Miniprotein binders against q9bqp7. Designs and how they scored, part 111

Target 1, 240 residues: q9bqp7
Amino acid sequence: VPQNWFPIFNPERSDKPNASDPSVPLKIPLQRNVIPSVTRVLQQTMTKQQVFLLERWKQRMILELGEDGFKEYTSNVFLQGKRFHEALESILSPQETLKERDENLLKSGYIESVQHILKDVSGVRALESAVQHETLNYIGLLDCVAEYQGKLCVIDWKTSEKPKPFIQSTFDNPLQVVAYMGAMNHDTNYSFQVQCGLIVVAYKDGSPAHPHFMDAELCSQYWTKWLLRLEEYTEKKKNQ
Below, E stands for the ipSAE of ESMFold2; O stands for the ipSAE of OpenDDE; V2 stands for 0.75 times the mean of E and O plus 0.25 times the DockQ between their complexes.

## First folded at step 10 (miniprotein)

Design Ee1 (at its last look DockQ between E and O 0.03; V2 from the best seeds 0.00; counts 0 for: pae O 11.3 > 1.5, placed apart)
Fold by ESMFold2, look of step 10:
Order: sequence, then structure tokens, then C-alpha cells
Structure Ee1 (fold): chain B 240 residues (1-240), chain A 86 residues (1-86)
Amino acid sequence: as target 1 above (240 residues)
Amino acid sequence: SNEELVKQIEELRKKAEEFIDKARELAEKGEYDEALEYLEKAALIYSEISDLYKEIGDEESADKAIKLAFEYERLAIKLKKAIEQG
């Protein structure tokens, strides 16, 4: 029950990009700003149970690895995620050539994991591109906008190890996708809109990635939950 | 409504207390892996109870519930450490 409803879709925009669109995907630079990012909003509005589960995971990892081992582990996981996103941006960019690529960047279990998904991805419109919702006052950096099995999606790439750890970003993946979608659909840097989402979970061992498709109705349901999180963030900010 | 949330809290509290009793019985029998499972389940339930109290607007009870969740998690960690060392 958001106090200030705002639509996720923009009826004045087409979901079919112009045929004269450039072959190079959009990459809108992220501007330094005082308005909150999607990830900051989600981080600062975690429920008490979400905080408990994250701390449970942390303490169990510290028990297994020690304090220093845990710090090294989390640093390596973060680096693997960054390299995975860099590799995907390189693969999905039509202007990349082999002599300009780091061949070691393309060699990972995570890249092997997503190969079957990439066969269904086409028409890449944006990669690692900033979005801003000027009315609702938040920003983000989306991973990819492309067609998946013929439907234009905001695509979010996630990495997972097995056994799968419980972490903050994994909790809120659908909210992150719809927040980016809503911002993009009302961002003047974009001339088109997107009504579908896709979350792709890739695995370190190269096992086939799991795609989670979100149609327009499901996106609308999660958009309501995102608006509630944004309202909660705003109220907490007023009391600080 | 709050009436339904209070009903949920009472059912969850009863279940968590049953799990704690079961964990204690199992630990006394030396069945530590199974006792650990019930402690972890109970801690999770108290974290859920905390969110329900926050939904009602009862921040004091929410804080008490989340403290219980962490206390049972600390017990689970101690038990897990003992199992691995011994």
C-alpha cells in the first residue's frame, strides 16, 4: 500500500525500438549524485529477518574460514562477479574484437554456465548503463537490456556458488530489476521502454544457468513492493 | 489485520518453543547434529516473529524477538564448533 503510486510503464513510449537505432549498445555514464541508488535503498530497508540471515551466513563462514579467510573469500567472490560482468559486456558488445579482448577474462565457469542463455539473447540495446527516475528520485546501473527469446528485457546477471550462500543481493533481485525498469522507462536518455525482466543465475562450476523470466504482470507486482521499499527509505532518511 | 498477525505470532512462538524443547532433548541424548537443526529452525522463527511485531508497530517486542533469534543462533554456533572439534 504505497502512499504515492507511480506507474512502472510509460504509455507514451514504444516497446519496439526504432530500426535506425545504433548497433552499439547504450552505455549512459553514472553521474555522481546525492540521490540514492537502488542498491543503497535495498540495503538500508532490509527487514530484521533479512539482517539476521545475512549475519547468520557471515558468522558461519567466519567459523569455517577464520576472520582473515572470510575477508579474502568475500573479496574473491566480489572480484569474480566483477570479472563476470566485464566478460559479459565484452561478449555482448558488437564492436569487440579478439585482439582487444583479455582471453583470460572469457575463461570461467560462470561464462560456460550462461552459454545456453546467450544463444537466446539478441538485439542488445544497453550494457552497464545508468538509469535515473527523476520523479521518484533514485538512480541505478543496469547490467543489460536485450531481447530474450524475442522479448525485450532488463537482464540482471548473478553469480552463485554451490552450496548457494544467502546474501543480500540475492534476496532482492526482482526488486532491483523492476526498479531499473521503472527508472529506464521514465529516463529521458532512453527513447523506448521495457516491460519484461530476466534474472540469470550463473554457477561457478559451469552448470547450466537458471533463467527467471518476469513478464509485465509479475514486474508490476514487484514494482509495488519496490515502491514500498523506496517509501521506507525516504521515511528513514527524514528521521536521521 | 493486526488481529491476524497476533494469531500468527502465537502459532510461531509455540512452534519455536517446541523446537527448543526438542533440541534440548536431542542434545541430552548426544544427537548434536539433529539438535543443531532444531536450534537453527527456532532462531529463524524468532526472526520471523520480529518482522511480524514490526508490522504491528510493536518495536519493543520486535527488538526482543530479534535478540532471541540471535541468542539461539549463538547457541547453534557454539554447538557447531563443539561438533567440529570433537
Scores: ipSAE 0.460, ipTM 0.853, lowest interface PAE 2.1, mean pLDDT 85
Fold by OpenDDE base, look of step 10:
Structure Ee1 (fold): chain B 240 residues (1-240), chain A 86 residues (1-86)
Amino acid sequence: as target 1 above (240 residues)
Amino acid sequence: SNEELVKQIEELRKKAEEFIDKARELAEKGEYDEALEYLEKAALIYSEISDLYKEIGDEESADKAIKLAFEYERLAIKLKKAIEQG
């Protein structure tokens, strides 16, 4: 049980999205400060086992691709993910704010992969927007807050060359999503709260993306795990 | 300050490298699930580094960092498929 328990949901905020569809999604800039990011907390609180698995994989990939081939591969994957997020932001942004859609950004297998998910996405409230949890003292940049199938979600877009049909196969991504939810729900810059999360795993080959919907109950379960990771991070930082 | 951001970037880079090294060791030991988790963590760190470089206006370094993030995500995905295939 977390020593510093804090609720994921804010009882002072209405669960009903105020019916005013914001004409423009929120894009709060990330203020960099001494406050750890969600990503930093998750990375620094990886288990020894998690670290070991990554190193073994890297060694295997270097064995297969060589060191230069691995660097090229890694760089290409990251660029593809960046371009994918930029394309999604462009798609989900209001038309008036659309800089010239680089048509080349839209012609990706990843964008093709998410088309069926995008059909169910509406009511975009935030895109690439910073969240801060003042009490728990962490920050993050969330990809999207929108309605998915009529439910307001924090949506996290992921790229994958491998099928991830199960949420368990997304590792710490559920923790990231609930961390963003909890921060947003208590961030004064946001007038609404979210009760659901969505992880969308897009595929390079254009195969249908896997949506991993997280209801309020599942979010609450992952929130407890997030709090434990945050405590571990805080303890590690005190001992440094 | 930009200096503080650069320091954070270097700390994150060091950590990402440590995670990649750890993922390699785990993969060498056959602990692919754990290796996968560290690759995902490294990818997340490089994504954060990319965001930090964007904030300081270094788009070239941001692009290099995001390339590394996606590379490690791809590697994580490749590892995951390999794990799923036995």
Scores: ipSAE 0.000, ipTM 0.214, lowest interface PAE 11.3, mean pLDDT 82
ESMFold2 (binder alone), look of step 10: mean pLDDT 86; pTM 0.837

Design Ee2 (at its last look DockQ between E and O 0.02; V2 from the best seeds 0.00; counts 0 for: pae O 9.6 > 1.5, placed apart)
Fold by OpenDDE base, look of step 10:
Structure Ee2 (fold): chain B 240 residues (1-240), chain A 86 residues (1-86)
Amino acid sequence: as target 1 above (240 residues)
Amino acid sequence: SNEELVKQIEELRKKAEEFIDKARELAEKGEYDEALEYLEKAALIYSEISDLYKEIGDEESADKAIKLAYEYERLAIKLKKAIEQG
């Protein structure tokens, strides 16, 4: 049980979207501060086993691709991921804010992969927007807050070349999503709250993306795990 | 302040290195999907480092950081391909 328990949901906020759908999605800039990001907390609280597996993979990949080949591989994946997020932001942004859509960004297998998910996405409230949890002292940048199948979600877009048909295959992504939810629900920059999460795993080959919907109950379960990771991070930082 | 930005850059660099190390460990265990995620995260951090260096006017360091971001992105792409191929 977390020592520093804090609720994921804010009882002072209405679950009902205020009828004023903001005509423009929120895009709060990430403030550069000493506050740890969600990503940092998750990274620094990986188990020794998780760390070991990543190093072995990297060593294997370096053995297979060479050091330069491995660097090139990682750069392309990141670039593809970045381009995918930029394309999604462009798609989900209101038409008036659309800079010249680089049509080339839209012609990706990843964008093709998510088309069926995008059909069920509406009511975009935030895109690439910073969240801060003042009490728990962490920050993050969330990809999207929108309605998925009529449910307001924090949506996290992931790229994968392997099928991830199960939420368990998404590693710490559920923790990231609930961390963003909990921060947003208590961030004064947001007038609404979210009760659901969605992880969308997009595939490079254009095969249908896997949506991993997280209801309020599942979010609450992962929130407890997130709090434990945050505590572990805080303890590690005190001992440094 | 530029000093605060430099401190953030060093913290982010340490984070990226930790992610790379973690990606390596997960990959050694055959957890390539998880390794990929950490490579993508490392690439994102290096992109952020690049943006921070641009903000402080250090274009050379920004270019080095963005190159690292691209290296880890490419690695993630190759890993993704390797994951797709079995």
Scores: ipSAE 0.006, ipTM 0.231, lowest interface PAE 9.6, mean pLDDT 82
Fold by ESMFold2, look of step 10:
Structure Ee2 (fold): chain B 240 residues (1-240), chain A 86 residues (1-86)
Amino acid sequence: as target 1 above (240 residues)
Amino acid sequence: SNEELVKQIEELRKKAEEFIDKARELAEKGEYDEALEYLEKAALIYSEISDLYKEIGDEESADKAIKLAYEYERLAIKLKKAIEQG
């Protein structure tokens, strides 16, 4: 049980997004500071099994590709993920000016993979936007806040090459979503709150993406686990 | 809660030992591909046991379990190299 419990939802804020349609989604700039990011907290509190699985994957890839081949492969995977997020931001942005991005940025397996999800997404309120939880003292950069099938969600986009890895833990993905949600709900840059989450796993070969919806109750359950990870990180920081 | 976790650890340990025995038996028959699979399954089980020990606050046992997971993974890699060379 966390010692420093704090609620994920803010009862003083409205979650009624159907009043007006904002013309431009929020994009709060990320400012570097001394407080930890969500991704840093999660990376620094990985379980022994998570670390073992990552090291096993690295060694097997190095065996297959060689060290230089592995480095090139991981760089390309990172670039593909970055381009995927850039494409989604472009697609979801109400931009009228001619976009000068690469034409095949919008034509990829990952973009094909999410097409059926995008049909259900509307009312975009934020894109690639910073959040900060001043009380719990952490920051993040969320991918998207929009309605999915009529429910306002923090949406997190993930890429996956469908045949690998075979045993992929998604435990930390829900923690990332609720951490962003809690920060947004208590960040003065935002005048509304979000009570639902959505994790979308897109596939390189264009196979239909898998959506994982998180209602308010499920978000509350994962919020408790996020608080434990944040507490673990804070204790490590004090002892280091 | 800790009693249930200890029971789960004991069940997983027994399962891992069965997989190791199967891997040894298969390797003695020359069935290296199947033996490799059982070694990998055993390594995964010990990595899971490590996390369970962490949950009950037994850091020493958690460290021992994860070390065992790495040892069986190392054996699996040696076996994989052997079949590729032969």
Scores: ipSAE 0.585, ipTM 0.897, lowest interface PAE 1.3, mean pLDDT 85
ESMFold2 (binder alone), look of step 10: mean pLDDT 87; pTM 0.841

Design Ee3 (at its last look DockQ between E and O 0.02; V2 from the best seeds 0.00; counts 0 for: pae O 6.0 > 1.5, placed apart)
Fold by OpenDDE base, look of step 10:
Structure Ee3 (fold): chain B 240 residues (1-240), chain A 86 residues (1-86)
Amino acid sequence: as target 1 above (240 residues)
Amino acid sequence: SNEELVKQIEELRKKAEEFIDKARELAEKGEYDEALEYLEEAALIYSEISDLYKEIGDEESADKAIKLAFEYERLALKLKKAIEQG
């Protein structure tokens, strides 16, 4: 049980979207500060087993590709992910804010992969927007807050070369999503709260993306795990 | 104080290095999305380091840090592109 328990949901905020569809999604800039990011907390609290499995894979890829080949590969994967997020932001942004859609950004297998998910996405409230949890003292940049199948979600877009048909295959991504939810629900920059999460795993080959919907109950379960990771991080930092 | 900023820079640098290492590890697992996130975060951290070096008047270190930020952003972009291309 977390020693520093804090609720994921804010009882002072209404679950009902205020009827004003924000004509423009929120885009709060990430403030650079000493506050740890969600990603940082997750990284520094990986288990020895997780670290070992990562290092083992690295060594294998370096063996197969060489060091320069591995750097190039890593660079290419990162660029694809950035372009994918930029393309999604462009798609989900209001038409008036659409800079010239680089048509080339829209012609990715990943964009093709998510088309069926995008059909169920509406009511975009935030895109590439910073969240801060003042009490728990962490920050993050969330990809999207929108309605998925009529449920307001924090949506996290992921790119994968490998099928991830199960939420368990998404590693710490559920923790990231609930961390963003909990921060947003208590961030004064947001007038609403979210009760659901969605991880969308897009595929390079254009195969249908896997949506991993997280209801309020599942979010609460992962929130407890997130709090434990945050505590572990805080303890590690006190001992450094 | 400049000493406090230098300490913050060192902590951020250590963080960025940890993120890069983890990004490499995740990329090596084929967890390219997570690797991407770590590279993007490392890029952001190096950009922050650059700003902190500018604040203390160390333009040379700021330029080195921003170059690293762009390198990791490019790496992230390439990783993201590789994820998109399969």
Scores: ipSAE 0.023, ipTM 0.273, lowest interface PAE 6.0, mean pLDDT 83
Fold by ESMFold2, look of step 10:
Structure Ee3 (fold): chain B 240 residues (1-240), chain A 86 residues (1-86)
Amino acid sequence: as target 1 above (240 residues)
Amino acid sequence: SNEELVKQIEELRKKAEEFIDKARELAEKGEYDEALEYLEEAALIYSEISDLYKEIGDEESADKAIKLAFEYERLALKLKKAIEQG
């Protein structure tokens, strides 16, 4: 168990958006500070096996593609992910009208992959929005807060080149979602809270995306694991 | 419990040593592709052992195990490169 337990949910806060909420999704700017981000905490607390598997993958890719080929490959994967998130933000933003769009953003197989998921998404409350947990002292940038099949969720969009479960789902994706959820639920910039999570894995070839829904009980289980990772990060930084 | 974790470590260590012995025997017979597979699996096993040692709080043994994992992976990569070039 964590030494410094803190609840993921805020009982004083409604799980429905306030009637006075803005008509457009929230987009709280990410502020530069010394507070660690969710992704930095997770990266700095990878297990020795996780580090080994990542290095194994890198070296095998370099053997197959060469150093320059690997650099180009990873750059393209990063760019495709960035374009995917930009396209989703544009699609889900009510501010966008029937304006001319960058055709590259909308032609991605990833966008086709998520179409069936988007049919079940409504009531978008936040897009690419910063969250901060003031008590536990960490920050993040969540992808989306919206209703999925009637449940208000923190939604995290992930890309994969193959229609197989991501190794990231077995590593840290659920921890990232609950860390954002806990931060949002205790962030004064938000008037509501979220008790569910959704991880959506989109595929480059356009195959139907895999949703992974996380109810409140499952979120609480992963929240405990997140708190342990945050404690490990804090202890590691004391020894730097 | 730590007793169960120590038992798991001992079982994995034995398996890794068996795979290393098999890889050595196969390499002596010229079966390099099969020897490579056993080296790669042994490296993976030592990475698992490292995390188990960390879980019981034995950081020194965890560091030794992950070093072995990387050493066997380095050997596997060299062998793989040699096979692919000729």
Scores: ipSAE 0.544, ipTM 0.888, lowest interface PAE 1.7, mean pLDDT 85
ESMFold2 (binder alone), look of step 10: mean pLDDT 88; pTM 0.861

Design Ee4 (at its last look DockQ between E and O 0.02; V2 from the best seeds 0.00; counts 0 for: pae O 6.4 > 1.5, placed apart)
Fold by ESMFold2, look of step 10:
Parts: C-alpha cells; structure tokens; sequence
Structure Ee4 (fold): chain B 240 residues (1-240), chain A 86 residues (1-86)
C-alpha cells in the first residue's frame, strides 16, 4: 500500500477527444528537467531478483557471443527497436509521409508481426509524445494513443526475440503504460483522458504479435504498483 | 504479514535445497547438463528469497541470500564451461 495514493484518472476530464481538436496526432516534445522519467524510476527501483536476472542474462550472452559479440548484439537490438518505432510512427501518421519515407524501414519482420493489430487501431491521437504528471512530478515519452477495437488506449510497442504470450511475461511494461496514462490524464497539454492500455509484443520472424489489453480495472491494479515504485524512488533520493 | 513471508521463505529454502541435492546426485552420475539446470533453478530461488527478506526489512539476510544466488549461478557457469571443454 502506497503512503500517498493518487488517482490514475482525472474526473474533471472527458474520456472522449474534444470535437474541435485537430485530426493530426499530438507530438509534444520532451524537455529535459530535474524531475525523473518513468524509465529512470523503474531502473533505479529494480528488485534484487531483477538485478540478478539481468546479470544472469548478460553472463549467458557473453558466454555465447563473447564480449565484442555481445556489444554488437545489444547495439543491433537497440537499432531494430528504434527502426520499428520509426516505422510505426510513419504508418500511423498521415499517408503522404509514407510516400516520402524509406521503404526499407517498412520491410521488417516486426512490422509484418503487428499487421493484424494495426487493422484494429484507429483514431490516432498522439505519437511519440511527451507526458508529465504535474502533481506526482515525473515525465515520459509515450509511443501512441489510439483506439484499439473501439477503446482509447495508451499503446506501447515492444520488440522481443522470445514469445511473451502473457502480460506477466512483460515484467515492468504494464507499469510503464499506466505511468504514461496517469501522466497524460494530468497533463495540461492534453484535453482528454485514457482509461485503457495496450502492450503489443512484436516478433522478428513476423509471427503474429501478442496484444496485452489492460482495461480500467487492470490499469488501476498496476497503477498501485507504479505508485509504490515512485515512492521507493523518492525515498532513495531523499536519503542521498 | 511477516509471518506469511517467513513461511514463504522456509518453503522456498526447502525447495532450493532439494534442487541442490538433485544437482549433486546428477553430477555423481555424470549427468552434468541436468545438474546445471538444477543449480540454475536453485540460484533463481535464492534471488526470490532475497526479495522476501528485503520485504520483511531484514537486509542482512537479504544480502546473504543474494550472495548464495550468485554463488550457485557461478557454479553452474563453471560446470557448463567444463562440459564444453570436454
């Protein structure tokens, strides 16, 4: 139980976009300041088991690939993820940008993997957009806000070389989604709010991506866990 | 409650010790690949125990548990390397 509970939803805000809003997705620029990002909070509040598992993974990869091979592997994984997000932003933006974009960016197994999900995505409201929780004092950069099967979601796109058919297999990803959701719902740059989340895990070989839908109840459960991580982060900084 | 957490820790410790005993038996029979698997499972269990001790507020026991987790992981890696050499 967090000491300073705060609601994830804003009762003063509609769950529908303003009818007068432009149809172009929002892209609020991320501005660095002294308040922490979602990813920094999560990284600095890893449990002892999470640290152990990360070290186990590193050791096994180094044993298999060598140190130089491991560095090359991690660099390539980062690049693949970056290209995947760039491709999705292009696909979900107005179509004229696709005619002017690198066609090779759109030719990947990861993009093939998410095609069946993209058919259910519509009404894109934000892409690669900054959020700030002005009361709880944290920031983030969300991937996408759009309707998935008729429900407005914060959508987080992930690449994975291992199947992740269950939301529990995505570790801290649900915490990232609800943290972005809470921030957006209390950020004056946004005129609407979001009550659902979606994590989409895409695969390099093009096999069907796994969607992990989070309704409002599930989001509230993960929100409580996020608040505990934020509280833990705050205590660590107070003691430094 | 701390009473529930202590019960969980004892249950996990028993399971980890059973896996270590199985790894020893397998190694004596020359089944080194399987022995590695049980050592890796035991290491994972001790990492979980470390988190439970941290939740109780027992930092000393948490530190000892995580050191055991890394110790068994290193043993598994050493054995795996020996298998590959022959």
Amino acid sequence: as target 1 above (240 residues)
Amino acid sequence: SNEELVKQIEELRKKAEEFIDKARELAEKGEYDEAVEYLEEAALIYSEIADLYKEIGDDESADKAIKLAFEYERLAIKLKKAIEQG
Scores: ipSAE 0.557, ipTM 0.904, lowest interface PAE 1.3, mean pLDDT 86
Fold by OpenDDE base, look of step 10:
Structure Ee4 (fold): chain B 240 residues (1-240), chain A 86 residues (1-86)
Amino acid sequence: as target 1 above (240 residues)
Amino acid sequence: SNEELVKQIEELRKKAEEFIDKARELAEKGEYDEAVEYLEEAALIYSEIADLYKEIGDDESADKAIKLAFEYERLAIKLKKAIEQG
């Protein structure tokens, strides 16, 4: 049980989005602060087993591709992810619909993969927007807040070369999503709250993306795990 | 104090290196979006390091840190683009 329990949901905020669909999604810039990011907390609190598996994979890839080949591979992977996020931001942003969509960004297998999910996405409230949890002292940059099938969600877009049909296959992504939810729900820059999360795993080959919907109950379960990771991070930092 | 700033820079550098290593590990797993996030964070950290070096008056180290920030941002961009292009 977390020693410092904090609720994921804010009882002072209404679950009903005020009926004014903001004509423009929120895009709050990430402030450079000594405050740890969600991603940093998750990285620094990986289990020895997780670290070992990652390092073993790295060593294998370096053995197969060479060190320069691995750097190139890593660079290409990062480039694909950014273009995917940029393309999604352009698709989901009302204002960017008027700019010459780089047609090349829209022709990716990943964009094809998410098309069926995008049909169920509406009411975009935030895109690439910073969240801060003032009490728990962490920050993050969330990809999207929108309605998925009529439910307001923090949406996290992921790319994968491998099928991830189960939420358990998404590693720490559920923790990231609930961390963003909890921060947003208590960030004064946001007038609304979210009760659901959505992880969308897009595939390079254009095969249908896997949506992993997280209801309020599942979010609460992962929130407890997130709090434990945050405590572990805080303790690790005190001992450094 | 400059000593406190140097200590902060060293801590930030260690963090950036950890993020880069994690980004590599995640990229290796095919967790490209997560890898991008870690590279973007590393880029942000190096930009902060650059600002701290400027405050100390070490412009050469600041320029090196800015260069690393741009390299990791470019890497993040490149990785994001590679995820998009298939």
Scores: ipSAE 0.020, ipTM 0.285, lowest interface PAE 6.4, mean pLDDT 83
ESMFold2 (binder alone), look of step 10: mean pLDDT 87; pTM 0.852

Design Ee5 (at its last look DockQ between E and O 0.03; V2 from the best seeds 0.00; counts 0 for: pae O 9.7 > 1.5, placed apart)
Fold by OpenDDE base, look of step 10:
Structure Ee5 (fold): chain B 240 residues (1-240), chain A 86 residues (1-86)
Amino acid sequence: as target 1 above (240 residues)
Amino acid sequence: SNEELVKQIEELRKKAEEFIDKARELAEKGEYDEALEYLEEAAMIYSEISDLYKEIGDEESADKAIKLAFEYERLAIKLKLAIEQG
């Protein structure tokens, strides 16, 4: 049980989206400060086992591709991921007129992969927007807040070359999503709260993306795990 | 301040390197799922480093960092694919 328990949901905020669809999604810039990011917390609190698996994989990949081939491979994947997020931001942003969309960004297999998910996405409230949890003292940059199938979600877009049909295959992504939810729900820059999360795993080959919907109950379960990771991070930092 | 941002970049770089090293160790042990997580995390850190370099006006370093982010994300994707293929 976390020693510093804090609720994921804010009882002072209404779950009802105020009917005014903001004409423009929020894009709060990330303020750089000494406050750890969600990503930083997760990374520094990975288990020895998680770390070991990554290094073994890296060694295997270096063995297969060579060091330069591995670097090229990793660079291309990250570039693809970034381009995918940029394309999604452009698609989901109402102000970006179709004319400025780099058609090349839209012709990715990843964009094709998410088309069926995008049909169910509406009411975009935030895109690439910073969240801060003042009490728990962490920050993050969330990809999207929108309605998915009529439910307001923090949406996290992921790229994969491999099928991830199960939420468990998304590793710490559920923790990231709930961390963003909890921060947003208590961030004064946001007038609304979210009760659901969505992880979308897009595929390079254009195969249908896997949506991993997280209801309020599942979010609460992952929130407890997030709090434990945050505590571990805080303890590690005190001992440094 | 730019000095504070540079310090953050160096801390993040050190972390990313640690994660990459950890990912490698885990991969060597056959713990590919956990290795994948560290690679994804390393990619995210390098993306953050890239953004920090952009903020300080160092586009060249930003481009190098984003290339590393893409590299590790690619590795993560390949690892994910390898895990799924068995």
Scores: ipSAE 0.010, ipTM 0.255, lowest interface PAE 9.7, mean pLDDT 82
Fold by ESMFold2, look of step 10:
Structure Ee5 (fold): chain B 240 residues (1-240), chain A 86 residues (1-86)
Amino acid sequence: as target 1 above (240 residues)
Amino acid sequence: SNEELVKQIEELRKKAEEFIDKARELAEKGEYDEALEYLEEAAMIYSEISDLYKEIGDEESADKAIKLAFEYERLAIKLKLAIEQG
C-alpha cells in the first residue's frame, strides 16, 4: 500500500459543469515547472521486464533497418502521431492552435479508425490541457475531457500500426489516465471533476479503434498503482 | 495464490530448459535459423518467470530471471548477426 495515500476524486466538485454551455474547451497552458510530469514518473519507474521488452524491440528494429533506418521509422511514427492529435483537436474544437497549411491533416488511417468513437463523443470540456496536482507534486498534459456515451471521461488517444486485441504490460496507459484524472480533480483551474476514463487505440490501417472504458471503480484500482509508481519515483530521487 | 504462482514458474522453467536444449541440438546440426527462434522463445519465458516472481514479492529471484532473459536474448542477437554476416 502507498505510504502517502490521497483520494483520486473530489467530493466537493460536481461531475457536471456549473457554467452554462461554454463554446470553447479549456486549454490550460503547460508552464515551466520543476515538478515531474506523469510521463517522466512512469518512464523512470519502468520494471526490468518493461525495459527488457523495449530494448529487445529496439535492437530487433535496428538489426532489420539499420540505425539510420530506425531513426527514420521512429521519426515517421512520431510525426504520424503528432498529426493524429492535431487532427483530433481540429475535429473537436476548431481553434487558433490548428496549423492551417496542413491540408491533409484529416486524411489518415488513424482518423478513419476513430470515426465510430467520435460519433459517441460530445460535450468537449478540455483539449490538450495542462493539469497539476499541487499536493502530490506532479503535472501532465491531458489529451481530452469529453462525454463518451454519456459519461464524462479523461480520454487518451493511442496510435498503433497493428491491431492489438490485448493490452500489454509494456505500456502504462491506464496509470497515465488516472494520474491526469487525479490532478484535474484537484486543480483549481477546473471547476468540475471526472470519474471515468477512456483509452482509444487507433490503427494505422483504418480498422475500427478499440475503446477501453474505465469506470470509477477501475480508476480507483489503477490510482493505487499510480500512487505506488509516484512513491517509487520520489524514493529513487532521494537515493540518487 | 503464491502456491499457484510457484507451480506456474516451475512449469515455465522446465519449458525454457527444453527450448534451450532444442536450440543447442539444432545449432549442432547447423539449423541456425530454427535454433534462433528457440533461443528467443526461451528469453521470453524467463521474462515471464521474472514477472511471476515479482507478483510473489521475490525480487531477488525476479532479478536473476530477467538477467537470464537478457543473456539468452543477447546470444540470439549475436547469432542473428553471425548468420547475416556469413
Scores: ipSAE 0.012, ipTM 0.403, lowest interface PAE 9.1, mean pLDDT 80
ESMFold2 (binder alone), look of step 10: mean pLDDT 87; pTM 0.851

